# VHH binders against p49116: the designs that were tried, part 18

Target 1, 238 residues: p49116
Amino acid sequence: EGPLLSDTHVTFKLTMPSPMPEYLNVHYICESASRLLFLSMHWARSIPAFQALGQDCNTSLVRACWNELFTLGLAQCAQVMSLSTILAAIVNHLQNSIQEDKLSGDRIKQVMEHIWKLQEFCNSMAKLDIDGYEYAYLKAIVLFSPDHPGLTSTSQIEKFQEKAQMELQDYVQKTYSEDTYRLARILVRLPALRLMSSNITEELFFTGLIGNVSIDSIIPYILKMETAEYNGQITGAS

## First folded at step 1 (VHH)

Design ec2 (framework vhh_enristomig)
Fold by ESMFold2-Fast, scan of step 1:
Structure ec2 (fold): chain B 238 residues (1-238), chain A 118 residues (1-118)
Amino acid sequence: as target 1 above (238 residues)
Amino acid sequence: EVQLLESGGGEVQPGGSLRLSCAASGSIFSINAISWYRQAPGKQREWVSTITSGGSTNYAESVKGRFTISRDNAKNTLYLQMSSLRAEDTAVYYCARTYPGFSKHDYWGQGTLVTVKP
């Protein structure tokens, strides 16, 4: 049978808003994050196996895993995004919020812990030098997770996840044949994605853009967008 | 801030026609899919039609063949040409972005009333 992913699914090109302002602001961060989110949703939607599951299942899967896909995208695009600079700006904003007594100490601690977890994840992926094929299959493994509550078609989802795992294994063993334990080192990173709160991701990257509507609630509409609309969002249609 | 301003509503007899317009502030609408929704008295808002940035169109089954959506990106304006109007088409018509995930207040106009009277 044919592969789960084609070469087109390996291409993951983020175009950042240009130019980067001298001092980062919430709108630049939100625009950058939105482009990555839309790129991630477009990537998922373009997979034939994903489309074959049907609209309701597609919506449920992406609602369950968008934060994991987004975080993998942050790691993959960290250099393009200058993610370290964005995180430093967020930290500076949090320091100002502490000084102005706008947030509780407990909330600030939760957010700082989330930033630390995100930095550690991105650093671990960078140290492993994860390539484009590996990222594509890791995203597929995350997308086709049969273990989320309320899913239908769980046997078919599990089949696609297993296919993603098999194809990743085949790729790694052939490409990095000298590194016997590379696959294990890569896969052991995935559970950390579920430890990162989607609510905190929304507050860090989507504050001032989403308003009072969650990412979870807009996903059904995003998945129905035309390709031209996705392209407009991911490039800013300059 | 992005603003949407609908116009063109009014009273019309069954079988009549009206053209609605939606003027948008800001060029962001040239790249975004834009939709028409309507809300009849005592009912929830329902989707009517969408046009993508590239000009592809979709319609609710109830209006298919009677309504035509179009856009003029140079004027940042969206249109809805309505023909063969029925009593059931009586509603306040709103223009909005296809996905309501971003600030709903910024992406919805105040609406324009269409009344189809026998």
Scores: ipSAE 0.000, ipTM 0.129, lowest interface PAE 16.9, mean pLDDT 80

Design ec3 (framework vhh_enristomig)
Fold by ESMFold2-Fast, scan of step 1:
Structure ec3 (fold): chain B 238 residues (1-238), chain A 118 residues (1-118)
Amino acid sequence: as target 1 above (238 residues)
Amino acid sequence: EVQLLESGGGEVQPGGSLRLSCAASGSIFSINAISWYRQAPGKQREWVSTITSGGSTNYAESVKGRFTISRDNAKNTLYLQMSSLRAEDTAVYYCAAKSYLGRPYDYWGQGTLVTVKP
């Protein structure tokens, strides 16, 4: 039928909490991350192919890939978030934690490795100058991943992923015709998303949102929210 | 450095009210959630309530509707307003904090005794 994504799905605008605090703190980081998470869920829900899979399947997909979608969102919104500043503040906190013996050296090392992987990913995307269309299709490719365990409708999910890949290829070849290997350079970035721990992402960005409850446990509730409630979350209005 | 100091415990009659306070010190970036726990004589320590830095609250079923947790974020002072107190609420009440990027409840206070006299 028609294209998998429309121009509406290319628009991805994050509104940051304001005013920015004098000192970065857990609450500001969590609020910023929550807005990005809600924006990402709203984006996924707006795709007709996603809705066509049915509630049970679409919930399972987002539970499996939220960390990948969130990380792509961090890269896409790195400038508006001042992500480098947030990561620098977290690194400073980790150095203070070593000094105060608040965390084990092994845990701090795991978190530092995660931050390094995140920085490398975001730097790679920035150096490639990934545009809004490319981000939309990359998000669609990770969303329609048929290889997560426990999924139903696997063949239909695979068809949507292949459609996303084909439409990305067509876009890149038309828009960046002189760069023969651009698509390959973009696609080889994606496997790195699966090497990043969702547990560490939760600890870095979502500790202030829901305490000890996991993100995947709240995803069904987020996906069932009315449009007005999504708008409230992504702008901070309630 | 994170330190927790509880206050406000004492004796109260059944059906009465008490307000416990927990003064937390340390980097605001280091503290992301603070909880109340209690330990009754001869019982295991049990969770009572949690409040996150963002203001989200949770309560144990045994205290829902009777206890209210709140915090002053500027001072990282935690409060537990207890109402309709019962004999089974008699316990030492502890304040516990979890650090950002640390395991939950890395820091514990010294405790404050609440006695509900029959």
Scores: ipSAE 0.014, ipTM 0.315, lowest interface PAE 7.4, mean pLDDT 83

Design ec4 (framework vhh_enristomig)
Fold by ESMFold2-Fast, scan of step 1:
Structure ec4 (fold): chain B 238 residues (1-238), chain A 118 residues (1-118)
Amino acid sequence: as target 1 above (238 residues)
Amino acid sequence: EVQLLESGGGEVQPGGSLRLSCAASGSIFSINAISWYRQAPGKQREWVSTITSGGSTNYAESVKGRFTISRDNAKNTLYLQMSSLRAEDTAVYYCATRGWYSPTQDYWGQGTLVTVKP
């Protein structure tokens, strides 16, 4: 009956750990990435259509698409995060690891290819000057993907994805009426998100945690938190 | 914030058993990986065991088969069941975690002393 997303879903404000250290370390990168992942899951949880699908479907959807949501979040928050500086530091570390024979060449190649794909994606989004409304709807299209294996309620998920696509089209055509091909340029960027490995994303951005924390394992717990408890986690209060 | 408080330490004979507890405050417990570390006098702090939010466990080679890590999310409590204790297990035992939203500094308890008598 109403629009899929409200104005509150357009607001996406990442609070970075402060201050940024003089030398980047895995702890700072992990903390920054974790805050973005929490913000992304909080964003998804707040959508009435998402809530309507039920807990099991919500968990399955976020498990399937967290890497795509995270990558869109990296692109959207690239300036706030100084993402280019973080990626440059990671690249420098990997190149030094080759020099010191601390990592296999094959593994370094896989990770470097992932970083280059990520940089290309973020640069393409920056070049297109994607706005907050466009990011919100792109995240919704990714979230409501009916084509992941093992999903139930696929017809309802597809309905919500189509609604997201229609609302994005309406927005772009009204706001950027002079740019006939803008929507096509935006949508053609989305398939690249599925080419990026969630395992490599996890290794690059989440290795600073104590122990082997799987993103897959934490998702159901975060999604089931009470609203007040969830807000406490996002603000850093308990 | 996360606060951790260890308990259950004490004196045991070689070959004995002891159960350590770590009580956590705050809502982060159910989603965090939580670890046990130990520090013997004059030695560096050593990792002992970790349990993930999903229940997967890992152990240092020196304790594998003798120690069992577990968690009770309803009670916000972490446990370390120690069996077949040896003199070299004598140490202050700490639980540690990092919240997903926490600062760079890890959260540590104050420790509980385990002494295995010769």
Scores: ipSAE 0.000, ipTM 0.165, lowest interface PAE 14.0, mean pLDDT 81

Design ec5 (framework vhh_enristomig)
Fold by ESMFold2-Fast, scan of step 1:
Structure ec5 (fold): chain B 238 residues (1-238), chain A 119 residues (1-119)
Amino acid sequence: as target 1 above (238 residues)
Amino acid sequence: EVQLLESGGGEVQPGGSLRLSCAASGSIFSINAISWYRQAPGKQREWVSTITSGGSTNYAESVKGRFTISRDNAKNTLYLQMSSLRAEDTAVYYCAADYEGSYTDFDYWGQGTLVTVKP
């Protein structure tokens, strides 16, 4: 039926709100994160194999893996986002919250541990110099995960995941032929994504969402948006 | 959603008073708490005072009894009434909003307003 991903699926360009404020605020962080989330959802929806699974399966898959997709997007777009600057600002506010006794020590420890895991993941991806094709296939591998609880079309999802793995292998072997262990080094990074809490990701990056809406609740709405509406969200256009 | 703009700063003598204002461009009722922070030359930003949506107030030890935080819901404005000002109170003052569940907690809005206490 042809390849799982086309060259159009390799393109992943995040447009940041401009300018970056001198003092980072929850609105800027939330707007930046929302653009990345919308870009990630639009990317997933554009895959013919994903569309072929049907709306109910699509919604269940994205609800199960949005945090993994989002985290891969953070790693891929870390330079564009100045993610290290955003995380440093969050850490500074958490440290101030300890001084002011606004947050519990246990909750601060959980959030700090999450930030450490995120930094370690992004650092490992940067050290491996993961390219755009590799990111596209890694996102496809996590998207087509048949092992999430509650999924019903698991055999078809597994076939698409295996196709993503095969195409990634073919790409890496042709492009990085001299680096025999590159694929293994890339793939062993993926299990860490499952250890990162979607609730903590939501608190860190999406707390500026007005109306106390959860990412889980908006996913079906986002997946049904028209292409023009997606483009408006991604660019921040009115 | 809400943009906060500080005003009311200026030069004042020790023992004097100033009233700082923080005007909101939208409704402040969706915000859990609003705080005043300050940054003195060569120092880290420090928390000064907080008022919650329920009206509860809290103050840094250095300003207790001298500063009063309040809000005028009809004007969508936050105030910091400062009395018995000291040279140590010289700083740029910022107002910041806290949204529900935020681990970034208080944001800094606008460029702040400069307060200079000089004999």
Scores: ipSAE 0.006, ipTM 0.201, lowest interface PAE 10.1, mean pLDDT 82

Design ec6 (framework vhh_enristomig)
Fold by ESMFold2-Fast, scan of step 1:
Structure ec6 (fold): chain B 238 residues (1-238), chain A 118 residues (1-118)
Amino acid sequence: as target 1 above (238 residues)
Amino acid sequence: EVQLLESGGGEVQPGGSLRLSCAASGSIFSINAISWYRQAPGKQREWVSTITSGGSTNYAESVKGRFTISRDNAKNTLYLQMSSLRAEDTAVYYCARESYGDLPYDSWGQGTLVTVKP
């Protein structure tokens, strides 16, 4: 039987806007994040098992998990994005905003806690030295989550998630045979993704670039884009 | 989608009152301080007032004591209660979320026109 993911699904290459500005600005952050989001959705729609579920199910799954996919993508692409620099700049701005009384202290606390959870997640993945194959299967486990409210075809989704888990286990056992507990260490990181607010992610990374249109509203359009349109988004060409 | 739509403008006599409204769409309204700005014909846009999601307020010196900013987070709506209106208050009024830079997060809309008749 064919594997859930092919070798092409391991390749995940983010093309950053160029040149990098001398001073970080909101448009650069949003453009970078948008490219990662489009790359992540293009990755998902390229999976035959995902396509087999049909467009309504595909839309529901991505709406439920885009923040988890995006966060995994941030961790995987942290170095090419200079994510630590981006997060440090946002934190510095939020700390200044407290003194200027521009934002609610409660909201600033929520946003800062989100950033610290994100940094902790990315650091844990870097410490584990997660490879491209492992990232691909972690994204698949997240994508094929049968437990989101309102989903149909949950038995088929669960079947694909179990296949992703099995193929990840087979890979880790073969590639890291000397490390008996590696799979357990990797999987225990996934629950943290569910604790990150999609609303805070959207405000931090997508304000000003995708316009004032929510990620939820654009997902069906992104999923229906042709490959040429996806290539245009990730390279900045129209 | 997050977009701000201003309403409530009109014509008033000097010393009169008006209440402006700014309706927001989308769930991210509360993360940002929301401000009122105005632009009179032939003049630069000026900041009028800001309110945080927690209710802290600040005002431009020219409107202090005459204008009151408030918000209803449950309705995603921002208000500006204007009293003791003067001819120099004549302007198009805009609402905007403050960005983590110096510029508002949201694109400027059409605004709502306030005319204080002589």
Scores: ipSAE 0.000, ipTM 0.177, lowest interface PAE 10.8, mean pLDDT 81

Design ec7 (framework vhh_enristomig)
Fold by ESMFold2-Fast, scan of step 1:
Structure ec7 (fold): chain B 238 residues (1-238), chain A 118 residues (1-118)
Amino acid sequence: as target 1 above (238 residues)
Amino acid sequence: EVQLLESGGGEVQPGGSLRLSCAASGSIFSINAISWYRQAPGKQREWVSTITSGGSTNYAESVKGRFTISRDNAKNTLYLQMSSLRAEDTAVYYCAKHYTPGSFRQYWGQGTLVTVKP
């Protein structure tokens, strides 16, 4: 049965929309975020264990964890995305909305708190110097979470999660042997992902989606896409 | 494509020292963990040591305290400083890119022979 992840699962290359606009707008942010979401789902689809769960189970799993996968992707691709610049543009938009009385102060406070939590998470991952192998296994641990409501095959999902944890432990012990507590420091970051609202993530990054479609509605579509169609989306090809 | 070339092998007496080098084309070493492996006559290839891009090191128990792995990212070169050599250290030494336990895909060099003669 071999390892849960192969070397191909470590490669995670985000292609940004080009050209970058003079001023960041909701469409550029949405396209960048959509490419990261598509890349994250393509990554999940490529895992044999994920395919072995069957279409209904794997769709439910991704619907439950997409925000966690997306947030890990934001942290991993923060430099490529210039995430700090994107977040600054979002903050500027929120401040303008206060001035123009377009949003309630309570809603703006809630959204700002979410942005601060996201920044803290990404900063903590950067400080820990998380490598590509560690990101791949963290995404696998998040993906194979057996504790989401409504899941079937929870025993099998739990076994895949345990396999991901064991392979991460083996990797960290071999690669960072001098840092006895590294694995613990990495794993305690994961619960913070569950505290981030998927609804607020959707509002921040996906407001430019045509036709007011929800992420929940596009997930099944992305997971069932033909390889050629999927590659067109991920690369931005027409 | 990564070209890995090991050098520095030779004959040495027990208790002696030797320094191995592994050179790579391009800058591929600067972002990846790189490992030394060895294969003794009639034995399976075994892991010896790893160094991460950040400089963290790890060693097999049989060589811990005797061998030191290091890297020079500016020169794309990996080193293995071997001291207190024993007859059981006799092997062909290989460097490999992309260390990951359980991984089936690696880039191997051609190897360099180390012989510890009494």
Scores: ipSAE 0.000, ipTM 0.101, lowest interface PAE 21.9, mean pLDDT 79

Design ec8 (framework vhh_enristomig)
Fold by ESMFold2-Fast, scan of step 1:
Structure ec8 (fold): chain B 238 residues (1-238), chain A 118 residues (1-118)
Amino acid sequence: as target 1 above (238 residues)
Amino acid sequence: EVQLLESGGGEVQPGGSLRLSCAASGSIFSINAISWYRQAPGKQREWVSTITSGGSTNYAESVKGRFTISRDNAKNTLYLQMSSLRAEDTAVYYCTAPRYSGLYKDYWGQGTLVTVKP
């Protein structure tokens, strides 16, 4: 059989809201994040192997891993998003909230630890100079994770994850032949994604855009969107 | 489908220079690492140099300090600037973009011949 991913799945281009405001605000951050989330879900649903698992399994997989996919997308699109600037603005806001006694110390600590973990992850990926093929396969590995609670078709999901791992290994061995341990350095980055709270990601990046609806609640609707509806969301064009 | 076309090969004297080009078709060039390989008569293909999507470069020991790999993503073109050429650099030079699966062959160009006259 053919490869898990095609050249179409390696291309991952985020269109940012325009114009960029002079000072970052919550609306711009949330709209940028929503575009990345929609791009990530559209990317997943375009994979033939993913479609073959069926609607119920697709929904369960994306509900389980959207935060991992989103975080990989943040790392991959860090430059186009000016992610370091966004995170710095969030940190400054949190420091001001401490001074103004608006948030509990425990909550601020959780959020700051999350931002630190996110920055460390993105920096590690940048230092490794992860390319588009490597990102595509890392996203496929986290998408086809058979170990989330409540999944059906676990055997087929595991086969697709193994296929993703094999194809990543083949790619890295050929492309970076002199760097014997590159694959190991890349793969040991993945467990950190599961340590990041999806609830904190929602609070940082999606406050004010999804209203009172959780990301979990909108996933089935995003996955069912027609291509034209999806394109309208990511470009903002009517 | 990705297609690679090499050019710039020819005959050169020892100590001379040549610039090879590899023109890529398809949408994969700007996001993929791309490599130069070479094959001398009667020998196996050997890796020469790789440039990553981020612009990081790596070179085989035999060409370090003499060859420079670069890319122009706007033109979908890969370059190999060769200087201080030696007789042992005589080979057909190939541009390659590795596929992401062992189930299919890597993308390879047709090659361009470089002959360094002793």
Scores: ipSAE 0.000, ipTM 0.203, lowest interface PAE 20.1, mean pLDDT 82

Design ec9 (framework vhh_enristomig)
Fold by ESMFold2-Fast, scan of step 1:
Structure ec9 (fold): chain B 238 residues (1-238), chain A 118 residues (1-118)
Amino acid sequence: as target 1 above (238 residues)
Amino acid sequence: EVQLLESGGGEVQPGGSLRLSCAASGSIFSINAISWYRQAPGKQREWVSTITSGGSTNYAESVKGRFTISRDNAKNTLYLQMSSLRAEDTAVYYCARGSTYFPKEDVWGQGTLVTVKP
């Protein structure tokens, strides 16, 4: 049996909407986030091991972990997205909402805390200088998580997660042979992803684009798209 | 259920103007983005313009400065004001939920023909 991931799965290139508006708005943020979500789902469904689990299991796994995949994608694509600029604009909006009493203080506190956790995560990944191979394997580890409630086929999922962990270890030991503790520093970042609220992520990045539909409702649709249809979504072609 | 119906097409001379309308019926007109597309005989369908629910607009390079997209949410109507029309603007014009509205264009109108003839 060959490796879990191939060089094709290391390539993760986000195409941003062009041009970037002079003033950031909900539409631009939501379109950018949607493209990243589509790229992340397309990445997952291209993995032969993922395909082998079957449609129902695929849908359940992605519904359970989309926020973790999306957050890893935000960290990986932070520079191309100008993520720091987007987060600064959101913070400015929240500060104005406090002054105008438009949102409750408790809600603003929750959202600000989420933004700070996201910034801390992205900064830690940048400081570690995580490369494309490492991101691919970290995404595979979170994708093939057997411990989410309601999952079936957990034994097979666990085997794929273990394979991802072993291949990451092999890669890091060969590529960063002088840095004995690099793998440990990378892996201790992953628990933080489980502390990020998917509801707050959805509110921050997807409000205004998806209307009344939830991310849970659109995931099965994205996973069933043909390659040509997927390409149409990210380019905006009909 | 949202239905879109275009109107306002017709024949005009080069340099002339037309206003196209797109009326939404069924569900209320509370969708994120609506776009105009066009298709000339023997050519691929091309995007023309998009307007978001908040009024932000974008245009294809070929129509910038000549076309203006607008919406009236109270009337559930989208407009495309076309000026300085050229022979290459001859096409069937379609109203659709914009490509930026997830998951994709899910509602299309029947189209309205615009012919620019000398």
Scores: ipSAE 0.000, ipTM 0.114, lowest interface PAE 15.7, mean pLDDT 80

Design ed0 (framework vhh_enristomig)
Fold by ESMFold2-Fast, scan of step 1:
Structure ed0 (fold): chain B 238 residues (1-238), chain A 122 residues (1-122)
Amino acid sequence: as target 1 above (238 residues)
Amino acid sequence: EVQLLESGGGEVQPGGSLRLSCAASGFTFDDYAISWYRQAPGKQREWVSTIGTAGDTNYAESVKGRFTISRDNAKNTLYLQMSSLRAEDTAVYYCARKPGYSLRFWTSYDYWGQGTLVTVKP
């Protein structure tokens, strides 16, 4: 009955670890990325429509789309994160790995292509000057994707996705009435997210995880996490 | 004050078993995920296992099927039952309170115990 997203669901505030070290390292990058991932999952779990689908469906949806949500979050928070600086540090590390023969040429090529795609995506979003409402609805469209294998509530998920698309259209037409093609330009950015490898994202941003823990394995825990635990993840211990 | 105190370490032969305990005080034990880590001489600290507030468990691949993590909320105590022990399991084992599930990249390393030594030798 109400809108899919409220103003509280549009708010997306990333708190970065500070200060940024003089030389970027795996731990700083991993902490920054983890804060964004946790913020993204907390954002998803706060949506009433998402909660209404039930825990099993929630877990399946986030497992399928976390990389797309994370990448949208990287684009939205690129300035706060100094993402260009992080990516430059990763590229430098890869160049050093080539010199020391630590990685295969094929792997380095795959990772470099992923970084290029990520930079292109973030640049496209920045050029379009995507606002907070637009990001919230793009994340909702991605979250409520009915086409992932193994989903059981596909008709309800599709209904929520269509509601997200409708509300985004209404917002864009009202706010950017002079730009007739803005919505089309925004929506055609989304397919690129499906081409981004979640395995490469995990290697680039989450190598600081102890014990070779996968993002897939922690998703159910994060979604069940109580508010106090979640706050500890995104703000750190005082 | 938050305190974690490990016990139960010792010497054991390959293929043997040990049960480690971690006594927690100074916080509401039920509200936190608690983890086991280990550190062999000259190596970085390695995550072993975590138990969440709902009792969900996760394990490092190297210990999966051999180790069992459990908690007794009434006693504010964390356990690690170790079986089929190998020479490479030799390490100091630490109990840690972390805000996140198997994640350590936060600004805090949170609270750590003093550790308990496990030595696997014939």
Scores: ipSAE 0.000, ipTM 0.114, lowest interface PAE 13.9, mean pLDDT 82

Design ed1 (framework vhh_enristomig)
Fold by ESMFold2-Fast, scan of step 1:
Structure ed1 (fold): chain B 238 residues (1-238), chain A 122 residues (1-122)
Amino acid sequence: as target 1 above (238 residues)
Amino acid sequence: EVQLLESGGGEVQPGGSLRLSCAASGFTFDDYAISWYRQAPGKQREWVSTIGTAGDTNYAESVKGRFTISRDNAKNTLYLQMSSLRAEDTAVYYCAKRSLSEILKYGPFDYWGQGTLVTVKP
């Protein structure tokens, strides 16, 4: 019986595509987002507790929570991605589209509202100065969510979630001992992740994906990748 | 696979006129609003005009009264009649089907087609 996460699970390093384009484009954004998604899936599959649940359960869990994991990853990697610059550019473009051409107004407003919620989430995490250990445990809490419809082994999943919560509490109490309410401030951020639409996340960040392919449909293939195949994907090497 | 092919650009003196065309394929032309955009060197792409499925039109403030958008559904072709051209109208002009994905692609973030270059020389 060891800890749920080791120090190796705290390391979360996103490698951005290079070279940077002169102007932001949908393919650069999609490649950046895909690398973050691959990194997030590789992180999850490396957890012994996750592996112990078996392939079918693993696939179901990640399908249910990928948007939450991805959003936490966006917050954690916001600086390396220059996420605020990407979101501001998208918002400016969409606002001009509404103001100058009102034909798609309702859908564009829904997307802009989603971007606002995403930006507010990332800003709240930055303001709280969430560290790498805290991000690792928050990702574990959302990964081991027993309450998604259709899950099997929910008792085992709940035990891993509780273990993640206990280890986060121990870490925060020791590291930020003078801030009695830090854990509560961190945990109340999590429900917002479930209010954000995975469909809008796909439209914003994965529009450059080839064909009529959903993130839900590719997750099983990513989870089955060998380490060499995964490394090829995140570095852009074939 | 949406394909839009722009033509009709060229060099013109200030106060001149040009008629741009956009030939569309790969989608049901009649079912979509279609827009004209432009991009000057070193600038973001700017919306110019849209024509809806019912023939309703809307224009950017900078081109109102000078440009006229129209469509010929039988030919799957979009037009932009430009008059009283100014140096500030110098840009590559693009047409785009009106959908969220294409709004995102045909903004500052993605490569469109070749477009058609309009140069208003002093």
Scores: ipSAE 0.016, ipTM 0.299, lowest interface PAE 6.4, mean pLDDT 83

